# Ledger of designs, part 36: VH-VL binders against RecQ-mediated genome instability protein 1 (rmi1)

Target 1, 235 residues: RecQ-mediated genome instability protein 1 (rmi1), of Schizosaccharomyces pombe (q10160)
Amino acid sequence: MNQTTTLSTELTELGVRVQNRWLQSLLDYLAKKHSTGANTTPQLVMQYLVASDIRESTTSEGAAPYIVSEQHNVRIENTMLLQIVRVREIGISIVNQLEYLNDLEELKKLKGQKVIRLVHDESGDEEQNDDDGLTEAQDAVQKGSELKKMCRLILEDSNGQRFWGLERKPIKGIQLSTKLGTKLLVKNVLVRRGVLMLDPNNTTILGGSIEEWDKDYFPKRLIEELKGELSKTKA
Below, E stands for the ipSAE of ESMFold2; O stands for the ipSAE of OpenDDE; V2 stands for 0.75 times the mean of E and O plus 0.25 times the DockQ between their complexes.

## First folded at step 20 (VH-VL; framework fv_mosunetuzumab)

Design d6 (from c2 with heavy chain T30Y; at its last look DockQ between E and O 0.41; V2 from the best seeds 0.00; counts 0 for: pae O 2.7 > 2)
Fold by OpenDDE, look of step 20:
Structure d6 (fold): chain C 235 residues (1-235), chain A 122 residues (1-122), chain B 112 residues (1-112)
Amino acid sequence: as target 1 above (235 residues)
Amino acid sequence: EVQLVQSGAEVKKPGASVKVSCKASGYTFYGYYIHWVRQAPGQGLEWIGWINPNRGGTKYNEKFKGRATLTADTSTSTAYLELSSLRSEDTAVYYCARGLYWSSGYFWFDYWGQGTLVTVSS
Amino acid sequence: DIVMTQSPDSLAVSLGERATINCKSSKSVLYSSNNKNYLAWYQQKPGQPPKLLIYWASERESGVPDRFSGSGSGTDFTLTISSLQAEDVAVYYCQQYYDTYTFGQGTKVEIK
């Protein structure tokens, strides 16, 4: 069996239907860069997949079978692979969100300044793994999860169809800090008035991001977007 | 071997259009954008835009929006740059280059075409 | 747009000596999520297209001699040729690919 066929089959079992041409190109790339093409695992492929645009990397078999926005009280039975285009918290006031995000931005600035200072001190001592500062920022982002109530998502499938997803119940890992381009597996989901009703039973987070979407978005661009929304509401 | 082969030199009048071709070989278009970069005589490098040859998606430098059109033909593995409303300042060597997009981000240019000289003169 | 500024504009170095080129970006090109610097170095000889030397600020492209090295992070980067050879006479460009694509103005390296 061709390595491509075997990997494709294994990925399908994981609910991901990869485009064969994309997979072949990836394998060729890995063979050239890492000389480890023969040792390519499904897990390694998945790392690249979740970092990809699913419109490029996956087939239409994992897309929505209907125009979602036109559907009401319909259950989509097939497993869909989706990517997050936008996240909004709708259970917390915009003002409270902005306060939180501004605090995060200030913390990031403080950490960035510390890193710059460490590079200039020539003193040879302890490579203490500054992994702690990244972990604190991650912890601060995790603390933001405590503020989570309900998110509304803009989702996109492999065909480029965009539609709304609403958390019916809180899903762990979906929050304001969730990376744009994060991949979701959605199974047996109910559509109401063109909106996917998402919950922990029908939604699995695969992870990843689309770098072009996610780069410099959180928290700076999100703050700007929320400010814009606040101004429109006051008008 | 990966190769990008461009069309020959062009001489155009002001106000005219030019279309430059870039034929790719030795790889598939999957995983790679085609970028266009120009270099005026004795000057630096200026990025024009990129195309996803598989889907036709494009991104342009704002400076060239409305004048530059990027296209690709997957059947012939050829990318095209069309530049309209030519001016003397558009006199340059135009390069196509290959760029990765595995993470749907921006990457460096690992292979380049040989360049196409476009001269705009009255 | 991120502006890339190289220094010096021209450099004359004796054969076998070290050549150092600096590149500064107007904005950090370090992506926090992957901790990579979105910076490349190219070599261009007369009448030829640019050739990739370094990517991710410090990774050498295949086939590039080990005398070429890249260093730096954030906004300040350096290309070093440890022992200049006759074939290294060229113009060198830094490039950011963090937000769209922009190049430095180039540094001409000549033999003294």
Scores: ipSAE 0.285, ipTM 0.735, lowest interface PAE 2.7, mean pLDDT 88
Fold by ESMFold2, look of step 20:
Structure d6 (fold): chain C 235 residues (1-235), chain A 122 residues (1-122), chain B 112 residues (1-112)
Amino acid sequence: as target 1 above (235 residues)
Amino acid sequence: EVQLVQSGAEVKKPGASVKVSCKASGYTFYGYYIHWVRQAPGQGLEWIGWINPNRGGTKYNEKFKGRATLTADTSTSTAYLELSSLRSEDTAVYYCARGLYWSSGYFWFDYWGQGTLVTVSS
Amino acid sequence: DIVMTQSPDSLAVSLGERATINCKSSKSVLYSSNNKNYLAWYQQKPGQPPKLLIYWASERESGVPDRFSGSGSGTDFTLTISSLQAEDVAVYYCQQYYDTYTFGQGTKVEIK
């Protein structure tokens, strides 16, 4: 078998069905870059694939088999390759999410400068404040963790069809900071009221991004989008 | 051997249109974007836009949107730039260039056509 | 648009000496997710199309002599010709490809 056929077969075993045109373009680039002419591995191809737009890099065999929004109580047994268009936290108020994002930006400023704290009565000992009145946002920032309860996703397949995915159980790597265009493999997923019911057992995160979507998105554009959504809630 | 061969020089009157061709060879035409860049005499480079020959998708520099039209003929491996409502300041050498596309991002231009001089004079 | 500003506009360098061209972008062209600078350098000799020299700010294109090197990150970039040769007389352009494409105004390099 030739290199392209072998790679395509190996990638299909990983759940990814590549366009031959895309793979040839990548191999042409890699051939120029490799000084030794070393063989390209499926792992290396996957690194580039997850940085691609699957509408151009993959075939429709990995797409949704029908119009997802029109389905209820259907199980898609086949593996789908999807890319994340948007992430929203729906288990935490928008106000608290904005607080979290603004606190993250505040922390960046503090790390960029020396923080000097004055003690009211200097003595050589330090007082400890055991206050536990932190909001969920403040607690997440303090612990260095993601603010997370339940995410809803806008997903896109290789045909450009967009549909909702709902996290029924927490999936590690799905949070507000998840890069736009992140690739997912979704298998044996239940569709309810036009929404994919996602959990860790049916969802594998491949990583990656779509650069045009993700550049300069988190957190500034996310903050602006959330402010817009909050304004509509008040209206 | 990758080659981009452009059509010959053109002289146009203000208000006319021009169509410049760029014939690609030595690679799989569908696998790469074609960009268009112009250079007025004695001046720098200005990106006009790109076309994806596979599906005809385009993106334009906002300065040229509405006047520039990028097309491709897949059967002849040829890309085209059409620029309408020509003015004297459109006098320039117009280049086509090849860009990679294996990522979702933007890429540098690895091969360029020889250029096509378009002169707009009354 | 990200504005690319080169300095100097022209320079004259003795044969065999070092030539240095600076390029500054109005916005960082470093993409934090892949840690790459979306900057290229081109050489254009009279009557010829531009020729790619450097991509990712510091990676030399195949066939480009090793006297050409690129450096810098974020907003400030440099093209260096370590030992100027007669065939290096040209105009040099930086280009960002972080958000669409813009070029610097060019730097003309001449032999003194």
Scores: ipSAE 0.509, ipTM 0.772, lowest interface PAE 2.6, mean pLDDT 87
ESMFold2 (binder alone), look of step 20: mean pLDDT 93; pTM 0.947

## First folded at step 21 (VH-VL; framework fv_mosunetuzumab)

Design e1 (from d2 with heavy chain F107Y; at its last look DockQ between E and O 0.78; V2 from the best seeds 0.65)
Fold by OpenDDE, look of step 21:
Structure e1 (fold): chain C 235 residues (1-235), chain A 122 residues (1-122), chain B 112 residues (1-112)
Amino acid sequence: as target 1 above (235 residues)
Amino acid sequence: EVQLVQSGAEVKKPGASVKVSCKASGYTFTGYYIHWVRQAPGQGLEWIGWINPNRGGTKYNEKFKGRATLTADTSTSTAYLELSSLRSEDTAVYYCARGLYWSSGYYWFDYWGQGTLVTVSS
Amino acid sequence: DIVMTQSPDSLAVSLGERATINCKSSKSVLYSNNNKNYLAWYQQKPGQPPKLLIYWASERESGVPDRFSGSGSGTDFTLTISSLQAEDVAVYYCQQYYDTYTFGQGTKVEIK
């Protein structure tokens, strides 16, 4: 069996249907990188898949079978591979979100300055316990998880169809800091008024991102978007 | 073996258009992007844009938006660059190059065409 | 646009000696998510297209001699030829592919 066929079959068992051309391209790269393609595993392929645009890497078999926006009170039994285009927290005020994000931005600036200082201070001695800054950053990330109530998502399938997803119950890993382009497996999902009703039972996070969407987005661009939304609500 | 073979040299007048071809072989044409880069005589390299032969998606350098058109024919595994409203400053060697496609984002160019000289002269 | 600046513009090195080319980006080309530097090095000989040497700042392309190495991170990068050979006479370009594509102005390497 051709390595491509074997891997494709294994990936299908994982709920992911890859395009042969994409898989072949990846295998060609991996063969060059590792001198022997012999070590390519489905898990390795999945690492690249979750970093891909599923419109390019996966087949339409994992797409929504209907125009989701036109569906009401319909359950989609098919397992869908989706990617996150946008995340919005709708259970917390925009003002509170902005406050949180601004704090994160300040922390990031402080970290960046510390890294620059560390590169310049080749001078020797003081082991000062920079443990505090890492703990604050970790605490900020933890605070982000604590602030989570309910997210609304813009999702995209392999055909490029975009539709809304709404958390009925909090899904671990879906939050404001969730990387854009994160891959989801959604199965047996109820559609109400064109919106996917997401919960931990029907949604699995595969991870990853789309670099073009994720680069420089969090938190700076997100802050800008939220400010824009706030201004519209006041008008 | 992966090969990109470009069309021959072109001489054009200012205001004219030129279309350069790049025929790909030795790999799955739709599995990679085709990039276009130009180099003026004695100058550096300038990226023009890329095309995804799969679905025909394109991205352009802002400098060339509106003047450059990238196309691809999957049946012949050939990519095309058309540049309109030619100026003397457009005199350059134009290269096609293969770009990796397995993930989102941007990647380097691993194979290059031999280049096509386009001369714009009155 | 990210501006790439190489130094020096030209370099004359004796055969068998080390050649070092620097490249600076106006913005970091390190992506925090994967901790990779979106930087490549190309060699261009007269009358030929560029040839890929290094990608991800430090990974050698297949078939590239071991005497070529890339290093650096963030905004500062270096291409090193550990022992210059006669066939290494060329113009070398750095390229960022973090945000679109831009090249350095090139460094001409000659034999002294």
Scores: ipSAE 0.582, ipTM 0.829, lowest interface PAE 1.3, mean pLDDT 90
Fold by ESMFold2, look of step 21:
Formats: C-alpha cells, structure tokens, sequence
Structure e1 (fold): chain C 235 residues (1-235), chain A 122 residues (1-122), chain B 112 residues (1-112)
C-alpha cells in the first residue's frame, strides 16, 4: 500500500473520508517543506483538514445519505462529517442578542481606552475612576461569558447539501462566536422534520474554519445579518 | 517537475478579445488553483482572478469582472484566460500561476508560467 | 481592498552590501486564528516571471539563498538581502493574500 492509501484508511478510522486529489496536494506541499523522508501522520493531516472546505477535501461517503429536508423520524446511524455554515441563537430574542454584541464591541473599545489612560496616569488610583464607563465595562469583560441558550445551525456536507441542525442539549463550543466552517462529526442522529437533532452524545467538534467565510465575520457581519433577520420578523 | 507553459504572444485591435492558454504538467491539475496576473510594460503586478479546475469555481478582481473569463479543461490540464473588449491599456504580459488547493484560504503562488505578451493597438 | 506600499521605489546597493526593502499594508494581514502574516515576497529578474522568495512573511521558499530574509508583522514588513550578489539585480514585490491578492508597486534593486 502506498502512503495515500494507508493515510486514507487511517483517516477513515477517524471518521473522515478524504479525497485522494486533496490528500496528494497536501502531501506534495508537506514533502516540499520537509527535506527528509519523514512520514505524515493522520493526526497531522487532520490539522490541515479542519482548515479545509470539505466539499473539496472529502468524499461523498461522509455526506448525508439522502435529501435531509425531505425526511422525518429517521435515524442516520453512520458518521457524517459536516461543516458549520451559520450559527444562530434561537432561545434569546434577536434584540437582546444585538444589544449583547453591541455592548461587547463597546466594552472592547472602553477596555482599550482604559489601557491607554492607565499608562498615562502613573500617579492615579484606579479605584477613583468609578464615574467612568470602564467600571461596568470592566465587570462585564471580567465575567467573559458567551450569550447562549439554544443554537440552530446551518450545516453542510461534502456534496454541498445544506440543512438545519438543532441543539437539543447544549454542546460545548457551539455559540454565536463559533468559527464559520467548524467541522463536526455527527453520528446516530435523529432527523425530525428535516432537521438534525444534535446533542453532546451524537456530535463531536473537530474545530477548524473556512477562512474565506470566517475572516472578519464575528461580530460585525453577524450584527448586520441579525439586523436583516429582525427586519423580516414582525412583532 | 511542475511546469506551466503558456501560449504565444498575441497582437489584437481594440474591441477584440484574446484567449491565453496555460498548460500544466508535473502535478495533479485538479488539485490546485490557477491564478492569472498581468504586468503592463514597465509596471507592477495585478491579480486578475483564479479558477478551481476541480469544480469550475472562479473569483475575479472587480476591475476585470465582466471582461475576464477563466475556464479550465481537465482532459488537457489546461487553464484559459479570455479577456474581451480589449483596450490599449490591456497591453501587458499575462501570467498564469499555481496556488494551493488543500486549504480554504488565499495563498501565495509557488510556480509561474513564462508569460504571454498581449499587445493591443489600433 | 488592502493597499500594499513599498519603499523605496528604487535603490542602488554596492556588491556585498545589505539591501533593505519595506512594505506597508493599509490593513493588518496578521490572522489571529493562526498567528500568521499573510505576506509573500517575489523576485522578478529582467525578462522573467516572478519567483517566490518568502511566504508567511518570514519563511524562505526551498532553494532560496540564506541571504534573503523576511521580517515584520501586522502592517509593516521588511525584505533584507544581507549581501547583495550580481544575480540579485531584480524588482522585488510584496504581496498580501489575506483578502484576495494585492501586490506592492515593486522595488528595483541595482548594483552601484
């Protein structure tokens, strides 16, 4: 067996069915960067794979076995590799989400101003700066909490089929700030009314992103998208 | 050895179109993007766009959108740039270049074709 | 669009001396997710296509001599030729690949 066949077999055991042309392209790059005959491990390939677009890097054997939107009360027992196209919080009003995101941006701005002010005020006591917006901004920043109750995802498989995933129980790592293109392994998932019913037991977060989707997305473009969705929703 | 071999020089009149070819060898053609870059005489480099030969996707520099068309023929491992409605300002050397495929980001160009001079004059 | 500005436009350097070329981007090309600077340097000798020298701001492409080095981060970058050779007479371009592709205007390097 050659290197690509061996790696493909090992990656399949990890739940990923890699396109041979993608793997060869990666191996050519890695061989050029490494002058010795060092062997590439499946773990190293996974690091590059999670940064890829699975429409290019993986085969349809890891995709949904049918048109998901047309299914009800079926279980997909096989492991699918999916990438997150969008994340939406549906358990908290869009207005509250917008206020949170705007406050977060303002807190970052005030935090920067406080750092500059502190550097220029060597004799002052931070305690006497209570009349500054930095006090409540500092408290919110120090809590460092993500706004989350229940997320709905737009997911995509290697064939470019997009479908909904609904978080039935909180999955650590899925929140508004989750990188677009994050890779998931989903196994033994129930489909109801065309929606994957996700929970921590059937969903494994591999990480990663799709750079073109994720660059400069959170939070500014998310804010714009939420404003658009709010304008379509009637009170 | 990776090679990109381009078609020969062209002389065109304003309003015509030109189609430059770029034949790839020494690697899996569908495993990499092909980029096009031009350089007017004595000037710098200007990116035109890329094509993904595997799925036919393209992206264009807005300056060229509507006039440039990128295509690829996987059976011959050849990428094409067609530039229409030529003007004298389009006189340049046109290069094809190879870009990485395995990632979802933008990346540098590791191999370049020899260039194709396109001259547009009345 | 991210604008790349090089300085100087031209420089003359004695054989064996150091050449320094600066490149400034209008927006940071450092991607926080991977801590890499999306910047490359190319050499273009007269009558030839560009040749890749440096990627990720400081990583030397295979076969590029050690006298070429890249440095900098964010918006400010430098290509250094530590000991100029006759074959280094060329125009040098920086390129950002953070958001599509933009090249600097080029810096011509010549022997004094």
Amino acid sequence: as target 1 above (235 residues)
Amino acid sequence: EVQLVQSGAEVKKPGASVKVSCKASGYTFTGYYIHWVRQAPGQGLEWIGWINPNRGGTKYNEKFKGRATLTADTSTSTAYLELSSLRSEDTAVYYCARGLYWSSGYYWFDYWGQGTLVTVSS
Amino acid sequence: DIVMTQSPDSLAVSLGERATINCKSSKSVLYSNNNKNYLAWYQQKPGQPPKLLIYWASERESGVPDRFSGSGSGTDFTLTISSLQAEDVAVYYCQQYYDTYTFGQGTKVEIK
Scores: ipSAE 0.629, ipTM 0.815, lowest interface PAE 1.9, mean pLDDT 87
ESMFold2 (binder alone), look of step 21: mean pLDDT 93; pTM 0.944

Design e2 (from d2 with heavy chain F107Y, light chain D99E; at its last look DockQ between E and O 0.59; V2 from the best seeds 0.63)
Fold by ESMFold2, look of step 21:
Structure e2 (fold): chain C 235 residues (1-235), chain A 122 residues (1-122), chain B 112 residues (1-112)
Amino acid sequence: as target 1 above (235 residues)
Amino acid sequence: EVQLVQSGAEVKKPGASVKVSCKASGYTFTGYYIHWVRQAPGQGLEWIGWINPNRGGTKYNEKFKGRATLTADTSTSTAYLELSSLRSEDTAVYYCARGLYWSSGYYWFDYWGQGTLVTVSS
Amino acid sequence: DIVMTQSPDSLAVSLGERATINCKSSKSVLYSNNNKNYLAWYQQKPGQPPKLLIYWASERESGVPDRFSGSGSGTDFTLTISSLQAEDVAVYYCQQYYETYTFGQGTKVEIK
């Protein structure tokens, strides 16, 4: 069996159905770069695959089996490979999200200016009372944690079909800062009113991004998008 | 051997359109992007846009959006640039070039066509 | 758009001597996600199309002589020809591919 068919079989065992034209283009590049007959592993190919657009790099066998938006109370038992188009926090006000993002950017500027702050907290206890007057944004920044309650995703499959995913239970790695184009494997997911009901048991994060979508997106372009969404809800 | 062979020189009047072809050989045509770049006489290089021959997707430099149209014919392994509403400043050598496909980002151009001179004059 | 500025516009170098071309971008082309500089160098000989020399700021394309080297990071980049040969007479262009594509204005290299 040649290298491409062996790699395709191994990648399918890892949950991805690779497009042959994409794999050959990658192997041609890797062979040129190495100049010698170094063998390419499926793990190396996965590194490039998660950085790809799955509409180019994968086949429709990993796509949704039907028009998701038209379904209710069905279960998609098969494993789907999906990429994240957008992440939105829907359990926290847009105003509070904007506060959080602006505070993060201000902290980045202070660290870049090498500002030193002496902390005189001897307790080491990081617990804070919810009734201390801090907003959710201020609390997240102070604790060094992500601002998160419940995310809604725009997801895309290999065929370019886009649909909603709702985080039913917190999935570690899904937050406002999640890179656009992050790859997910989703298996045995319930569809309710055209929305995938996501949780840690049915969702595996493979990582990656789509450079054109994600480069220079977080947080500045996200802030602009949220401001635009806030204006529409006020009007 | 990778080759990009372009159509011959053209002379056009202001307001006309031109269509330049770029025939690819020596590689899988649908496995790479085709870019278009122009070079006015005695000037530098200016990117016009790309086409993905596999899906027909395109992206344009905003300067040319609305005037440039990129197409591809996979049966002949040929990409096309059509530029409309020509004016004297469009006088240039127009190149096609091959770009990488396997990633979602922007990449360099590893092979170039020989260029097509388009002259716009009354 | 990211503006790419080369210096000098032209230079004359004796055979066997070093040629140095600078390229400056108006915005960093270093992508922190992969720690790569999205910068290429091209050679264009008279009457010919451009030819790729270097990508990722410092990686030579296959078949490019080792006298060509690229260096720099972020906004400041250099192409060096360690021992100029007669066939190196050309115009050299830098190109960023961080956000779409822009080229420097070119640097003409001649033999002194």
Scores: ipSAE 0.636, ipTM 0.817, lowest interface PAE 1.8, mean pLDDT 87
Fold by OpenDDE, look of step 21:
Structure e2 (fold): chain C 235 residues (1-235), chain A 122 residues (1-122), chain B 112 residues (1-112)
Amino acid sequence: as target 1 above (235 residues)
Amino acid sequence: EVQLVQSGAEVKKPGASVKVSCKASGYTFTGYYIHWVRQAPGQGLEWIGWINPNRGGTKYNEKFKGRATLTADTSTSTAYLELSSLRSEDTAVYYCARGLYWSSGYYWFDYWGQGTLVTVSS
Amino acid sequence: DIVMTQSPDSLAVSLGERATINCKSSKSVLYSNNNKNYLAWYQQKPGQPPKLLIYWASERESGVPDRFSGSGSGTDFTLTISSLQAEDVAVYYCQQYYETYTFGQGTKVEIK
């Protein structure tokens, strides 16, 4: 069996149907990188898959079987591979979200300044336990998880169809800081008024991101978007 | 072996259009992007844009938007660059190059065509 | 657009000696998510297209001699030829591919 066929089969068992051309190009790269390509595992391929645009890397078999926005009280039994285009927290006020995000931005700036200082101060001995700054950043990330109530998602399938997903119950890993392009497996999901009803039982996070969407988005661009939304609500 | 073979040199007048071809072989044509880069005589390299032959998706350098058109024919594994409204400043060697495409984002160019000289003269 | 600046513009080095080329980006090309530097180095000989030498700032392309090495992170990068050979006479370009594609102005390496 051709390595490509074997890997495709194994990935299918994981709920992911890859395009042969994408897989072949990846294998060619991996073979070049590792000299023998002999160590390509489904897990390794999945690392690249979750970092890919599923419109390019996966087949339509994992796409929504119909126009989701036109469906009401329909259950999609098929397992769908989806990627997150946008995340919105709808259970917390925009103002509170902005406060949180601004704090994160300030923390990021402080960290960036510390890294720059560390590169320049090749000189002196002071072992100052800068453990406190890492703890604050960790606490800020933890606070982000605590602030989670309910997210609304824009999701995209391998055909490029975009539709809404709404958390019925909180899904761990879905939050404002969730990377754009994160891959989800959604199975046996109820569609109400064109919106996927997402919960921990029907949604599995695979992870990853789309670099073009994720780069420089959080928190700066997100703040801008939320400010824009706030201004529209006041008008 | 991966090869990109470009069309021959072109001489054009200002205001004319030129179309350069790049025939790919030795790999799955739809599995990679084709990038176009130009180099004016004695100058550096300038990226023009890329095409995804699979769906025909393109991205252009803003400098060339509206003048450059990238196309690909999957049946012949050939990519094309058309540049319109030519100026003397467009005199350059134009290169096609293969760009890797397994993940989202941008990647380097691992194989290059031999280049096509386009001369724009009155 | 991210501006790439190489230094020096030209370099004359004796055979067997080390050649060092620097490249600076106007913006960091380090992606925090994967901790990779979106930087490549190319060699261009007269009348030939560019040839890929290094990608991800430090990874050598297949078939590239071990005397070529890339280093650096963020905004500052270096291409090193540990022992210059006669066939290494060329113009070298750095390229960022973090945001679109931009090249340095090139560094001409000659034999002294």
Scores: ipSAE 0.642, ipTM 0.842, lowest interface PAE 1.1, mean pLDDT 90
ESMFold2 (binder alone), look of step 21: mean pLDDT 93; pTM 0.946

